VH-VL binders against UPF0178 protein Jann_2168. Designs and how they scored, part 9

Target 1, 156 residues: UPF0178 protein Jann_2168, of Jannaschia sp. (q28qc7)
Amino acid sequence: MTDETRQGRLILIDGDACPVKEEIYTCAYRHKIPVRLVAASYLRHPDHPLITMVMAGDAFDAADDVIAEAAAPGTLVVTGDILLAERCLEAGSVVLNHKGGAYTANSIGAQVATRAIMADIRAGLDGQGIGGQKPFSKADRSAFSNALETALRRLK

## First folded at step 4 (VH-VL)

Design a12 (from i09 with light chain S30Y A50D N92D; framework fv_ifabotuzumab)
Fold by ESMFold2-Fast, scan of step 4:
Order: sequence, then structure tokens, then C-alpha cells
Structure a12 (fold): chain C 156 residues (1-156), chain A 125 residues (1-125), chain B 107 residues (1-107)
Amino acid sequence: as target 1 above (156 residues)
Amino acid sequence: QVQLVQSGAEVKKPGASVKVSCKASGYTFTSYAMNWVRQAPGQGLEWMGDINPNSGNTNYDEKFQGRVTMTRDTSISTAYMELSRLRSDDTAVYYCARDKGYSSSRWYGPYFDYWGQGTTVTVSS
Amino acid sequence: DIQMTQSPSFLSASVGDRVTITCRASQGIYNYLAWYQQKPEKAPKRLIYDASSLQSGVPSRFSGSGSGTEFTLTISSLQPEDFATYYCQQYDSYPLTFGQGTKLEIK
């Protein structure tokens, strides 16, 4: 039996370095929404009709290009890549980062500018990093799951 | 409770095939993936592949691609690993290990929470 | 493939010692890491999963920590039954890979 709740919706995962894949799969099963996992290499993934794996290869930006080409109104993209997020927002997608933060057309330009500044700072340090990032926590996973549920309700 | 019982030791000649069995009990066989891992004498652990007992779908390490076949028989809750064109460096203890698997509402990561006792395969002339 | 490197490969310790074993992944695996104990002629036994979750029935002297690429297994007060070989394993990407092992021997 065709389940109409799946029709016209798609979750696209930027699979390289995504810590929340299991949360996305669980949510997709509950709502019967297809998932396309995109990565440079072959990632471990569920053997399930809703889940497809696309190995884009290691050519520059190949995985990002696959995701951006599929992005459209009705798609939700999960990525930590701000430049990819910008491309997907322009295509009409809803975009979440790994901690559940939503990228928006109104804020993405400022985030891109901040990343460019940070890249310049890192370059000036000649590879000598300042501080580190916190480990991805259980609270981060819960925040992501809640944000994903909210985003899917607003999805076309 | 949960048990994985493997077939007995095998001695094979180079070029032969070996088929190792792993009989599961104490849980729903089709709800958990089964992994195969080997260990050569005095060496570390090497993952060979896994099988979804519900669908029969498999994933293999490229090193074994073309020589390994993983199957199952759900009527007797048994998983099989067949390795063909045996070489002397295939001499090892072969283990089955239960992974967390897929259900209709959940996907679980591998935890290798239960292991078979191991099957010694010796390849010699 | 993700390469898992353990340090040290061999460790000599006494009962009551605090023992630490490190595992490094060649790329980020988040918390998709397990630790196993293997005694001679026995199958491995899982101690830790998701980098820091203790397997039910495993003594509380065992603990795991880390995320991303650096992981540690700690035994807070070594007991005679803890002398074994320890392996880390990543389960983020195929193929699944193990560290080379750390053999823990009595001094």
C-alpha cells in the first residue's frame, strides 16, 4: 500500500561527518519520508526501502553538487557546510545543521561572511589552532531531533 | 539467553571452499544483523562483512569481495559464511557476532554484543 | 578505510594500577566506537559502546571517553582478571575496522 504521507518530501543528508544520521533515519521511518544519504565514500546505512545511498566520489565538491541539484521546495537538507546550505536555501529547501540550528535566507549571508573571517584568522595562525570545539553531546542529539520534527511539520 | 553457536573446526586444502555456520537462539533472528570477523594466529581482529537476516542483503570488505558469500536460513535461525579459493593466509578463527539491526521503526548501530565461540579454519596442503 | 591505531601496543602493569589505552581514528567517527576485551582462546567481549557507554554487567572500573578521533579506555584499579588484549572498533563507515590491539600483561 502506497503511503501518501511520503509523497513529494525528501530528506537529503550531507553524509560526510554527519553525527545525527540515526536520528534522521528514526524520524524518517516515523513520518514515512524518503532519505537520500550523499557522501564521498560508502557509508554504513540502513537496509530499508526509504533509504538510498549515493556515493558521489571524491572529486572537488561532488557530494555538495549532488545535494544542491536535488534541493527543491519540499526537501530538507542536513549539512554543516554553510556554502552548501546557501545553495540549498536558494533552491527553496529547508536546511538544518547538525545541532538543529536552521539556516535561513536572512541569516546565511552573515554566516558565510563570518566563516570567511574565521578562515582568514586560521590562515594567519599558520595552522596553529586556538581552542577546540565541544564534543557532540546527548543534549545536542536531543536538540537536533526536536528541530528535525519541527522542520518536517513545516515542510511542504 | 542469547547464544550464537558455530560449526566445528575445519581443515582445508588451498583452492577449496569452507562454509561456517552460526546458529542463533534467544532472540528474534531477523531483527539483528550478523557480522563475520576473523583473527589469524597471533593477529588482530578483521571485519569481513555483515548480513541482514530479514532481507538477505550483505556488505563485504573489498578484500574478500568475490571470494566471500554470506547467507542465512531463517527457518533454523542460522547464518552462513562461505569463503572460496582458500589460501594459507586464510588460516584463522572465524567469528560470528550479533549487531543491532533494523526494525520497522528503528535502525541500530553495530554493538557486537554477542559473539559465537569461533570456528578454527586451517588451510594446509 | 578508517585506520584505527592503538597506543601502546603492549602494556605491563600491576594489580591496583590505573591503566589507560588510547585509540586514534584516521578521520572523525564521532562516538561510533566500541572497546572489546579478549582473553586467550576466547571470543572478544564488548566492554564499551558509543565511546563511553558501559555494557551491562561490566565492572564500573572500566570507563571510556573521547569523541571524534581520540578515544581512551581506562581501568581505574586493575584486577587479576583484567589481563587481556583490548581492541577498539569504529562502526561509522564501511568497512568496519579494529585497532591493532593492546596486550595488557602482569609485571
Scores: ipSAE 0.201, ipTM 0.715, lowest interface PAE 4.7, mean pLDDT 86

Design a13 (framework fv_ifabotuzumab)
Fold by ESMFold2-Fast, scan of step 4:
Structure a13 (fold): chain C 156 residues (1-156), chain A 124 residues (1-124), chain B 107 residues (1-107)
Amino acid sequence: as target 1 above (156 residues)
Amino acid sequence: QVQLVQSGAEVKKPGASVKVSCKASGYTFTSYAMNWVRQAPGQGLEWMGDINPNSGNTNYDEKFQGRVTMTRDTSISTAYMELSRLRSDDTAVYYCARDKGYSSSWYGPYFDYWGQGTTVTVSS
Amino acid sequence: DIQMTQSPSFLSASVGDRVTITCRASQGISNYLAWYQQKPEKAPKRLIYAASSLQSGVPSRFSGSGSGTEFTLTISSLQPEDFATYYCQQYDSYPLTFGQGTKLEIK
């Protein structure tokens, strides 16, 4: 035995604009997995021993940097940010988006490239040809919960 | 209305296996977890495990690990609990119970609907 | 495992009495606690969830309180149909665990 700080299983939440925090908390409670909620400023969360709130501040990428630096084998990251997902995959974590889709090392590079192209297109249009996202549905929430439970079983 | 209907009473010899069914109606079967709870005569409630009917993923109490198998058939909205290598102390009423843990209103109720129970007697 | 301990295990009371049953968790479970009523030869019926939320259709004489490790179920004015066994249950973490039960019988 050593006095080194051990890193076990951990769920990291990209807290700004995450619609599935409640699903993450309750799944984490059942499996006794700690959760670290990371956001620019304080977010309301349950007063529970497994839940930690980290305020990263509102400097650009501050919250993303906190998450990426904590990402490691044994961590599960929930984020809708493809660039953050790429950094976390490189660190060895499992990464889910808010609808339960898994980001993979095999596909992430193409997704990053597509996002960059689409961002350039959107910026160049000045309000023309801009599409919005569909609202988050009950079916999306259920799909996330199922994916989360399955992903936790891949977590070592 | 939500309804859980369980299979009938079983009498088994030690060493045998029993498979209890729980047929769900009145809701989307794959959206709610199904739990199994037993109660020995004159004793309290004992949780055995649960199954996610959508994924098939199961969680068992360690006491039953290796003897219990929980499955489901989504085409007929039915959950199953099979307990093997039966002993006389497995004599109990076995209940299925629905859990809202997989729904979007997750801070909501646990075990909101129960089956009527299946009596399993293990003797001689 | 989280151990749930109820007190008392046995309680005798009269119609009209105020009855209190306590439940203690061996570790903090926030408000992830439910209370069930079980009558002879019947499945349990949930009365309370989230420590204090009353299940639809349950009489208002039933109430729950507490958080963390100490919880209470109260029946403000006992009715004849309330004589039953009561169980608390934590649903905070696996494995899910129940208290040993409190049998409420007529005095």
Scores: ipSAE 0.240, ipTM 0.737, lowest interface PAE 4.4, mean pLDDT 87

Design a14 (framework fv_ifabotuzumab)
Fold by ESMFold2-Fast, scan of step 4:
Structure a14 (fold): chain C 156 residues (1-156), chain A 124 residues (1-124), chain B 107 residues (1-107)
Amino acid sequence: as target 1 above (156 residues)
Amino acid sequence: QVQLVQSGAEVKKPGASVKVSCKASGYTFTSYAMNWVRQAPGQGLEWMGDINPNSGNTNYDEKFQGRVTMTRDTSISTAYMELSRLRSDDTAVYYCARDKGYSSGRWYGAFDIWGQGTTVTVSS
Amino acid sequence: DIQMTQSPSFLSASVGDRVTITCRASQGISDYLAWYQQKPEKAPKRLIYAASSLQSGVPSRFSGSGSGTEFTLTISSLQPEDFATYYCQQYDSYPLTFGQGTKLEIK
């Protein structure tokens, strides 16, 4: 595609369930990198020239498809969705989770397999929970901000 | 406007079956999971199961396994819940309610839109 | 199954009071908790999702907090229309489960 945003640095936010949007905005302002916030419906966001909201609609995976199609070398994707992370890594993007952990080609296959097993457990009513996640803390926000800063310095 | 409209009240004999409908409007029917929740007189809310209207896949609470069947008809944006071998303690108001299902690495099961409810009375 | 326990089961309060309802999960559910309001002979209405996110159109006097196993719904200044039963609900794992409810009467 000849979309102008693909030819420069770009941060793509998986907006549904992202607890670190403000941290991303602050970092983007500092580095003057555009941000595309993608979600199924309208999310409140700053009125700022660097921030664009994309409403993907209410179809399953519509937001994920918008993000994956925009993913390319030079983009950084923030998502907690390992299936989306796999698609973005294949497209050449840098991908971070909400706690600042980087998804890598070396580990993503195992993470996808684990998620598939967990989804089967949920769908099958095996009497097993998916399990709780640790509450998102201020330490997690700080870890994310540090990881984002590091990743943006390496973004090519 | 997003709405879920359910079928009218039913009176059934023990051992019969009941099929409740839930017609969706104002949104893409296949994009949201449909849940069924019941409430016996003076009691709390009890989740029965859900259906993914896109795939047809269902999840049921074990208490209803073998008696409940959830289906949908995408051509008319309608979900159905059929409960068989009715007992007197199945007397309740039955609700349909939507959620997003699994999306963007998160599980959704918080119901933002509810049907008005269908009263099912099982009497001898 | 995850058991959801609400406290108190019954509450009487005056208009203008600050009201707090607690919900405890038998195991960790992260922030996968919703709060509902149900008025007599009506379907429930979602007030809060993801433990602390206010549903669009719900008055700001309602707020939610908590994570893991202990959660709180607060009404900062009770109004007459807040007479209702309130339910918490976990959506971390199947089967989805509700608390037993808290009946709130305004005196």
Scores: ipSAE 0.000, ipTM 0.485, lowest interface PAE 18.4, mean pLDDT 83

Design a15 (from i09 with heavy chain S103H S105E, light chain N92D; framework fv_ifabotuzumab)
Fold by ESMFold2-Fast, scan of step 4:
Structure a15 (fold): chain C 156 residues (1-156), chain A 125 residues (1-125), chain B 107 residues (1-107)
Amino acid sequence: as target 1 above (156 residues)
Amino acid sequence: QVQLVQSGAEVKKPGASVKVSCKASGYTFTSYAMNWVRQAPGQGLEWMGDINPNSGNTNYDEKFQGRVTMTRDTSISTAYMELSRLRSDDTAVYYCARDKGYHSERWYGPYFDYWGQGTTVTVSS
Amino acid sequence: DIQMTQSPSFLSASVGDRVTITCRASQGISNYLAWYQQKPEKAPKRLIYAASSLQSGVPSRFSGSGSGTEFTLTISSLQPEDFATYYCQQYDSYPLTFGQGTKLEIK
């Protein structure tokens, strides 16, 4: 762990389910921003000085803890995990989901509460199929890239 | 039918400013970054900077920082590059070029896939 | 800044020749490299992106290879319309940078 998070910019990737890693790498290279890819185990990544892989191991929430501990003003976190997003926002990070939606301090509490209620509903249905996820599209990828570029401007 | 059409040739005195335009057609203007590249007579290509037409965010090469300003007008799909405090070594052909980059709907996008015809700027006393 | 160096700067060749142009980056750029062709008094045209991906409409005699710091553009059987100046360009990091160019002339 280096001190680049205090004075410099850093992108933290919640790596285990991120479909936009290549978009993040390309944008980070262009802007010379270091990237820390965090996952439970090794993930393939470019051999590039800006890209660092952190294997957190299989302990409960180990990868999330690594990310949250590194989160600070000047960091941008990419995650689909709303509980991790809440922790990172509290630490002062800018947080994006995989479709480029920004989590905000003003709305995150309500989103966490909604998730908990929906989790209870799903559990009560014994995991029955409750609708389908729309597939991740090229439009979603483009929206993420645009949001990422805009969010990086805020990291100064 | 993607087309980038640039403004006409300019002759300027040292110390003046020049503003070159690049009108885009045949694609969604806000979906592609626009780059500016210049070429002095008999010399190679030199990148000056880019603009995201959707956000207005710019990136400049440090050697032009403080003298270059890139803007766009989305209502007429036109990008602009203004260079101030002109010197004789600013004499060049100035090109706009479309860059798919990370603004791409396709992450594998082709960079500098379309170029304007070029605008000759001559700086002489 | 990443410096891009091409070799040779000047090349004389005959129609039918196999021509190779090399581009070296001062640091690793993965495969974020494009090749352009420029004819006199005209804007450049992109030939290759991602080091080896041929642009649609570009003749198959053009090919690109390499990764990291060493890249090559090859024209397998030179045609009259191929006499031009060729530029490599890295798009790995800002500022974007070009090689100095290789001028390909008739022998």
Scores: ipSAE 0.007, ipTM 0.585, lowest interface PAE 10.0, mean pLDDT 85

Design a16 (from i09 with heavy chain N54R N57R, light chain N92D; framework fv_ifabotuzumab)
Fold by ESMFold2-Fast, scan of step 4:
Structure a16 (fold): chain C 156 residues (1-156), chain A 125 residues (1-125), chain B 107 residues (1-107)
Amino acid sequence: as target 1 above (156 residues)
Amino acid sequence: QVQLVQSGAEVKKPGASVKVSCKASGYTFTSYAMNWVRQAPGQGLEWMGDINPRSGRTNYDEKFQGRVTMTRDTSISTAYMELSRLRSDDTAVYYCARDKGYSSSRWYGPYFDYWGQGTTVTVSS
Amino acid sequence: DIQMTQSPSFLSASVGDRVTITCRASQGISNYLAWYQQKPEKAPKRLIYAASSLQSGVPSRFSGSGSGTEFTLTISSLQPEDFATYYCQQYDSYPLTFGQGTKLEIK
């Protein structure tokens, strides 16, 4: 079945742990771009024709699989998951992290390799973190909004 | 000056239904979602559901599906929560709470920034 | 459903103390967390939203921190009016869920 809103351009949100959903919705409304929010559980979202919620369930990689399978040229994916980002880039998507950083084909392989090494070290520490991440700030939120606007203007 | 004023205490028998009202004033009623939360004596807070007063769209906790109905009357800025087939464990204080809801212009939501005073519902035989 | 667990369930403290309450989500909720204060026979009052944003009119001695699954509410210098029950709430997914509450009592 085809959705009421035709999909020439589409924003796919990795909804699990996304702190910038409100910013994405605001930008999508301005540009009249449909949004598909994908998560393991039914997430709270606007009662708006442009916004669709897809509950993928909690099976391993279920939400990631839904997003990666929908990823294509003309889609923009927002995710903090570097492995999902790699899959989406391979599908031709533009991919942003929650702070507005763009994942690129040129750098993603090195980032995945680094993450795998750090994950192995972290596992050896039995859940102890190697370093703290700075809390998500108002500046990070503003940077994300600016990056999203820029990316959407370039999206097919 | 935002106010949410709820209807008075109710005493009901098991199997009956109760309808609690929440009258809003001091803001545009249709611009904010309304939530219903209950609290059994000495217990914690339990979310029941919400309603968008503009569209009438509701979301309910599965625990209350089939027994709860949330409605509103925009002409008098009043939200209603009706709970049917009452059991003794439905004895609680029922609160309405204003939620910001999601909108294209608003940064953060939801938040329960204003609450009604609560309506005590006692279910006894 | 996302389970919210608070620690401790009961806390005894004195005026002037620094008090910390922890809230843990059973899955990641990013920063979609609020903290409420409830006094006996009264409706709850929101203190914090988006994990760390202080509600207008709430004293600056209250602060929130955390993201993902682990969150804290801190009262830097406890006042007499702060003895109450505190609840965390996730608002990332339906159904909205609250922690079981932390009752803060006079020592």
Scores: ipSAE 0.081, ipTM 0.696, lowest interface PAE 6.3, mean pLDDT 85

Design a17 (from i09 with heavy chain S31G A33W N52Y N54G, light chain N92D; framework fv_ifabotuzumab)
Fold by ESMFold2-Fast, scan of step 4:
Structure a17 (fold): chain C 156 residues (1-156), chain A 125 residues (1-125), chain B 107 residues (1-107)
Amino acid sequence: as target 1 above (156 residues)
Amino acid sequence: QVQLVQSGAEVKKPGASVKVSCKASGYTFTGYWMNWVRQAPGQGLEWMGDIYPGSGNTNYDEKFQGRVTMTRDTSISTAYMELSRLRSDDTAVYYCARDKGYSSSRWYGPYFDYWGQGTTVTVSS
Amino acid sequence: DIQMTQSPSFLSASVGDRVTITCRASQGISNYLAWYQQKPEKAPKRLIYAASSLQSGVPSRFSGSGSGTEFTLTISSLQPEDFATYYCQQYDSYPLTFGQGTKLEIK
């Protein structure tokens, strides 16, 4: 038997763009929490009873739909996709981005609106940058691991 | 050539604190959990807690909660276990022990592949 | 906490004997069970993990079996270097817990 059956805890990974899969696996093993890796196509993953791979296919929003449909109280979702994060929060999930930042129900609507406006602005600029992103660092990995541990303790 | 080298024997009075060190070499210190296990004379093994050196996250046995503190210094690849308010029944050999947790292809779990040589701590008046 | 009980606590045997040591968990731990060997005045050495997986470098005469609450360590043909104390350890949940140990000595 798996710990998921008894405890109802589950980590859902938006796999297509996740740089912190290794950190998630390490944390999941230590706490005996099942992990479901979701992506459009196959991703390499450890051969371990706690880790499952779901290939959603390439239909419009297929991977997002798999994750959102599984989201529930007791699940933790790791994604950088604000629209997916909104759907998962509505389902009662805890949602973290790749640097350990938490999405919240209180602020997610404003973040979605801001993204839509910024997308329109960027499209109108014909490739002009408004600003760059900081590179993903070892400090970012540590911050993610700390945030994940904290979130999982609350997920009980 | 993985090595875990612990600090030397200590003799303490009841009520004092002791801080045992465990210096790691031959591997990436931040990639493995470090556990602390003690053994009283003629007794079995007792797990005290663990620390992940990469993040500093710790887990303690409730029995030691409030008396034990586990830390690390990544610049010198050394883990520490400090036990306060010592009692005579804290007399034991204290071991550090490494566990992999997992690699990219396999889960290893919190079972211990390399151990320090042990540090004898004697608590007496 | 999960209590680990070993049987027997003490065992006398001869070189060449087949030896079995059992370990019982107070609740189900799936296959999250390791076995260790400890010689006098030395740190323990891991023999088995995941109930039945042999640690690299450990002789094939050692084997582990079981799942759930009942586990067995078997030494198929005792050698002189096998006389030691053996411990089981569960790693299903915190806190990690060990059995009380089985001391194997020469008959």
Scores: ipSAE 0.007, ipTM 0.558, lowest interface PAE 8.7, mean pLDDT 85

Design a18 (from i09 with heavy chain N57K N59Y R106T, light chain N31D A50Y N92D L96Y; framework fv_ifabotuzumab)
Fold by ESMFold2-Fast, scan of step 4:
Structure a18 (fold): chain C 156 residues (1-156), chain A 125 residues (1-125), chain B 107 residues (1-107)
Amino acid sequence: as target 1 above (156 residues)
Amino acid sequence: QVQLVQSGAEVKKPGASVKVSCKASGYTFTSYAMNWVRQAPGQGLEWMGDINPNSGKTYYDEKFQGRVTMTRDTSISTAYMELSRLRSDDTAVYYCARDKGYSSSTWYGPYFDYWGQGTTVTVSS
Amino acid sequence: DIQMTQSPSFLSASVGDRVTITCRASQGISDYLAWYQQKPEKAPKRLIYYASSLQSGVPSRFSGSGSGTEFTLTISSLQPEDFATYYCQQYDSYPYTFGQGTKLEIK
């Protein structure tokens, strides 16, 4: 059991605005992997020994800091926050967005730079965005579940 | 020390339901998952599902989903497995087996370290 | 579902023989594999967990090895009480699945 304890597989959820919590819980039960749900305030979650709720409080980046500090080889982080994703990749974790897209060390710097440029463009347009937000679809939910299953098998 | 004691043999007609019990002793009942496994005569072992006795949450193998119900009564440290709409090919010995306990948020694993003695269920006309 | 395949399904051996049984998973299961011994009319008894960890009270002639998809149970010097059916089981993911079993018979 020593090697399993040391390798310690763990899913960290950036709980604020995560639409795929149920998919994560179902997958975690199947694979016997503990889950830490991290948010600024209490979120409803299953009463299950594998599921832990961590209230980080409302200080700037408090929830992100909790997640980044726990991130390590053997952890999987689910977040839509590209800056948090960058921190977690530096720590050696696997990082998925809510649609199942994987953030990678090779591409994250360019994505952060692109996001900064797009933020500047949006600010300059004062609500006149370039293309609307794409709604979260059933296909996105299915893609997430498939990506999560694949990623968790790699965390052995 | 740890002991799982199952209910006695049952003979049922096709279409009936059977409810097998598994009484646990010698440990904290709610700290360990309980699994159900069956074995038809001359055949191998087949996993049916498990239950978390603390929360009541279950997972069933798709083959049994819709016919199986797993429950527990924490006041008497007893787990139950009910199988409905019985068919002749449900004739088997049914076992309960203890899983590994939930020791930390970092680790969890099923071990099947203790088994009940088995309950023979015969389905015949 | 993860398919578990044992080889051989039947094996005849003599007391004192070295016996090996293999178990193959259809996909990677890390070390989440257990081996069980079952004697007629009795519940299975766990011999090995985490692929290679010997259950307390099980004789040292039993050993397990392997990781990922290929696993082996070895009995170094077969004793009369070892004639039984042996099963491997993965507990990496739901549903948990067992191999078809290996029946070890006296030669």
Scores: ipSAE 0.000, ipTM 0.477, lowest interface PAE 16.0, mean pLDDT 82

Design a19 (from i09, 44 letters changed; framework fv_rovalpituzumab)
Fold by ESMFold2-Fast, scan of step 4:
Structure a19 (fold): chain C 156 residues (1-156), chain A 125 residues (1-125), chain B 107 residues (1-107)
Amino acid sequence: as target 1 above (156 residues)
Amino acid sequence: QVQLVQSGAEVKKPGASVKVSCKASGYTFTSYAMNWVRQAPGQGLEWMGWINTNTGNPTYADDFKGRVTMTTDTSTSTAYMELRSLRSDDTAVYYCARDKGYSSSRWYGPYFDYWGQGTLVTVSS
Amino acid sequence: EIVMTQSPATLSVSPGERATLSCKASQSVSSYVVWYQQKPGQAPRLLIYDASTRATGIPARFSGSGSGTEFTLTISSLQSEDFAVYYCQQYDSYPLTFGQGTKLEIK
């Protein structure tokens, strides 16, 4: 365990393609919880004692490995990657997606199965886009912030 | 680490069938879709179809419907692509390729993050 | 099906120069475009997805931009290892379709 995890709580951000970094920072400031932003290369982040950046480098799965190795009871991981989510859940982390949906060890397989069924349905639709989803909305941001707040209150 | 390892090169006569395998390791097989893409010598990439590794349901590109069958064996984390009634213009490198279409957030789609090494299928008389 | 058209077919550039590659969709694909690099005898390598997001391990000199029907891959300060064929692909709708490729070759 790192110093941050030994002292209790830590938020780990899968930095690539995360649209809710500002929401995470704001919540972390309020609750005084350290945040570790992880990506393959440098991402701009606030100059704040609670926020640290880890550049994982260019090795295969280096960023995912950094996050999974730091994952532990008392950590909250924000990621949309279900393989990374599975690894973090096995380590005892709470895992949220960008809309505030929780991945759980007991439900992750069912969530994948549901998405898989939906993918089959979409593939059969003439003229329907498989990637033509609604943009990330203010409602999605609000849902994420509410879920993050709830998860952090229960994180021990 | 994620790996996709394909079966070896094949030489076939016109009218024969070929079945290419793709063994996955380093991840939960049923959480990711598997696609098949081919490339004729000196030409571009052509999508053949995908198989939903969770449901077992394949979706084929129109040009290959009726001649291709995609299957999986989840117990061995292996995907298969069988192409029938081979013609000389089926000579190509055949790739399996993994996508995150249904395994990640909606920010990811069916693009290919890992590819097999390719299997050269030569069809000649 | 959505047709993806890349231009130019071949781009001759010198090491250290900037290369700009174009990809056009026959109808809107939003931002659902991915770029691959392929070297002779190798499988394609993921470079950029969602039009502009670099894949893990891809050098910062690669950047993507665009939305709707017009997309661009830019490679700044070309290195010898960058001379390869580049493909774009849309994933807005099935069937998935690729551009015909742009070959980067040394001047």
Scores: ipSAE 0.036, ipTM 0.596, lowest interface PAE 6.0, mean pLDDT 84

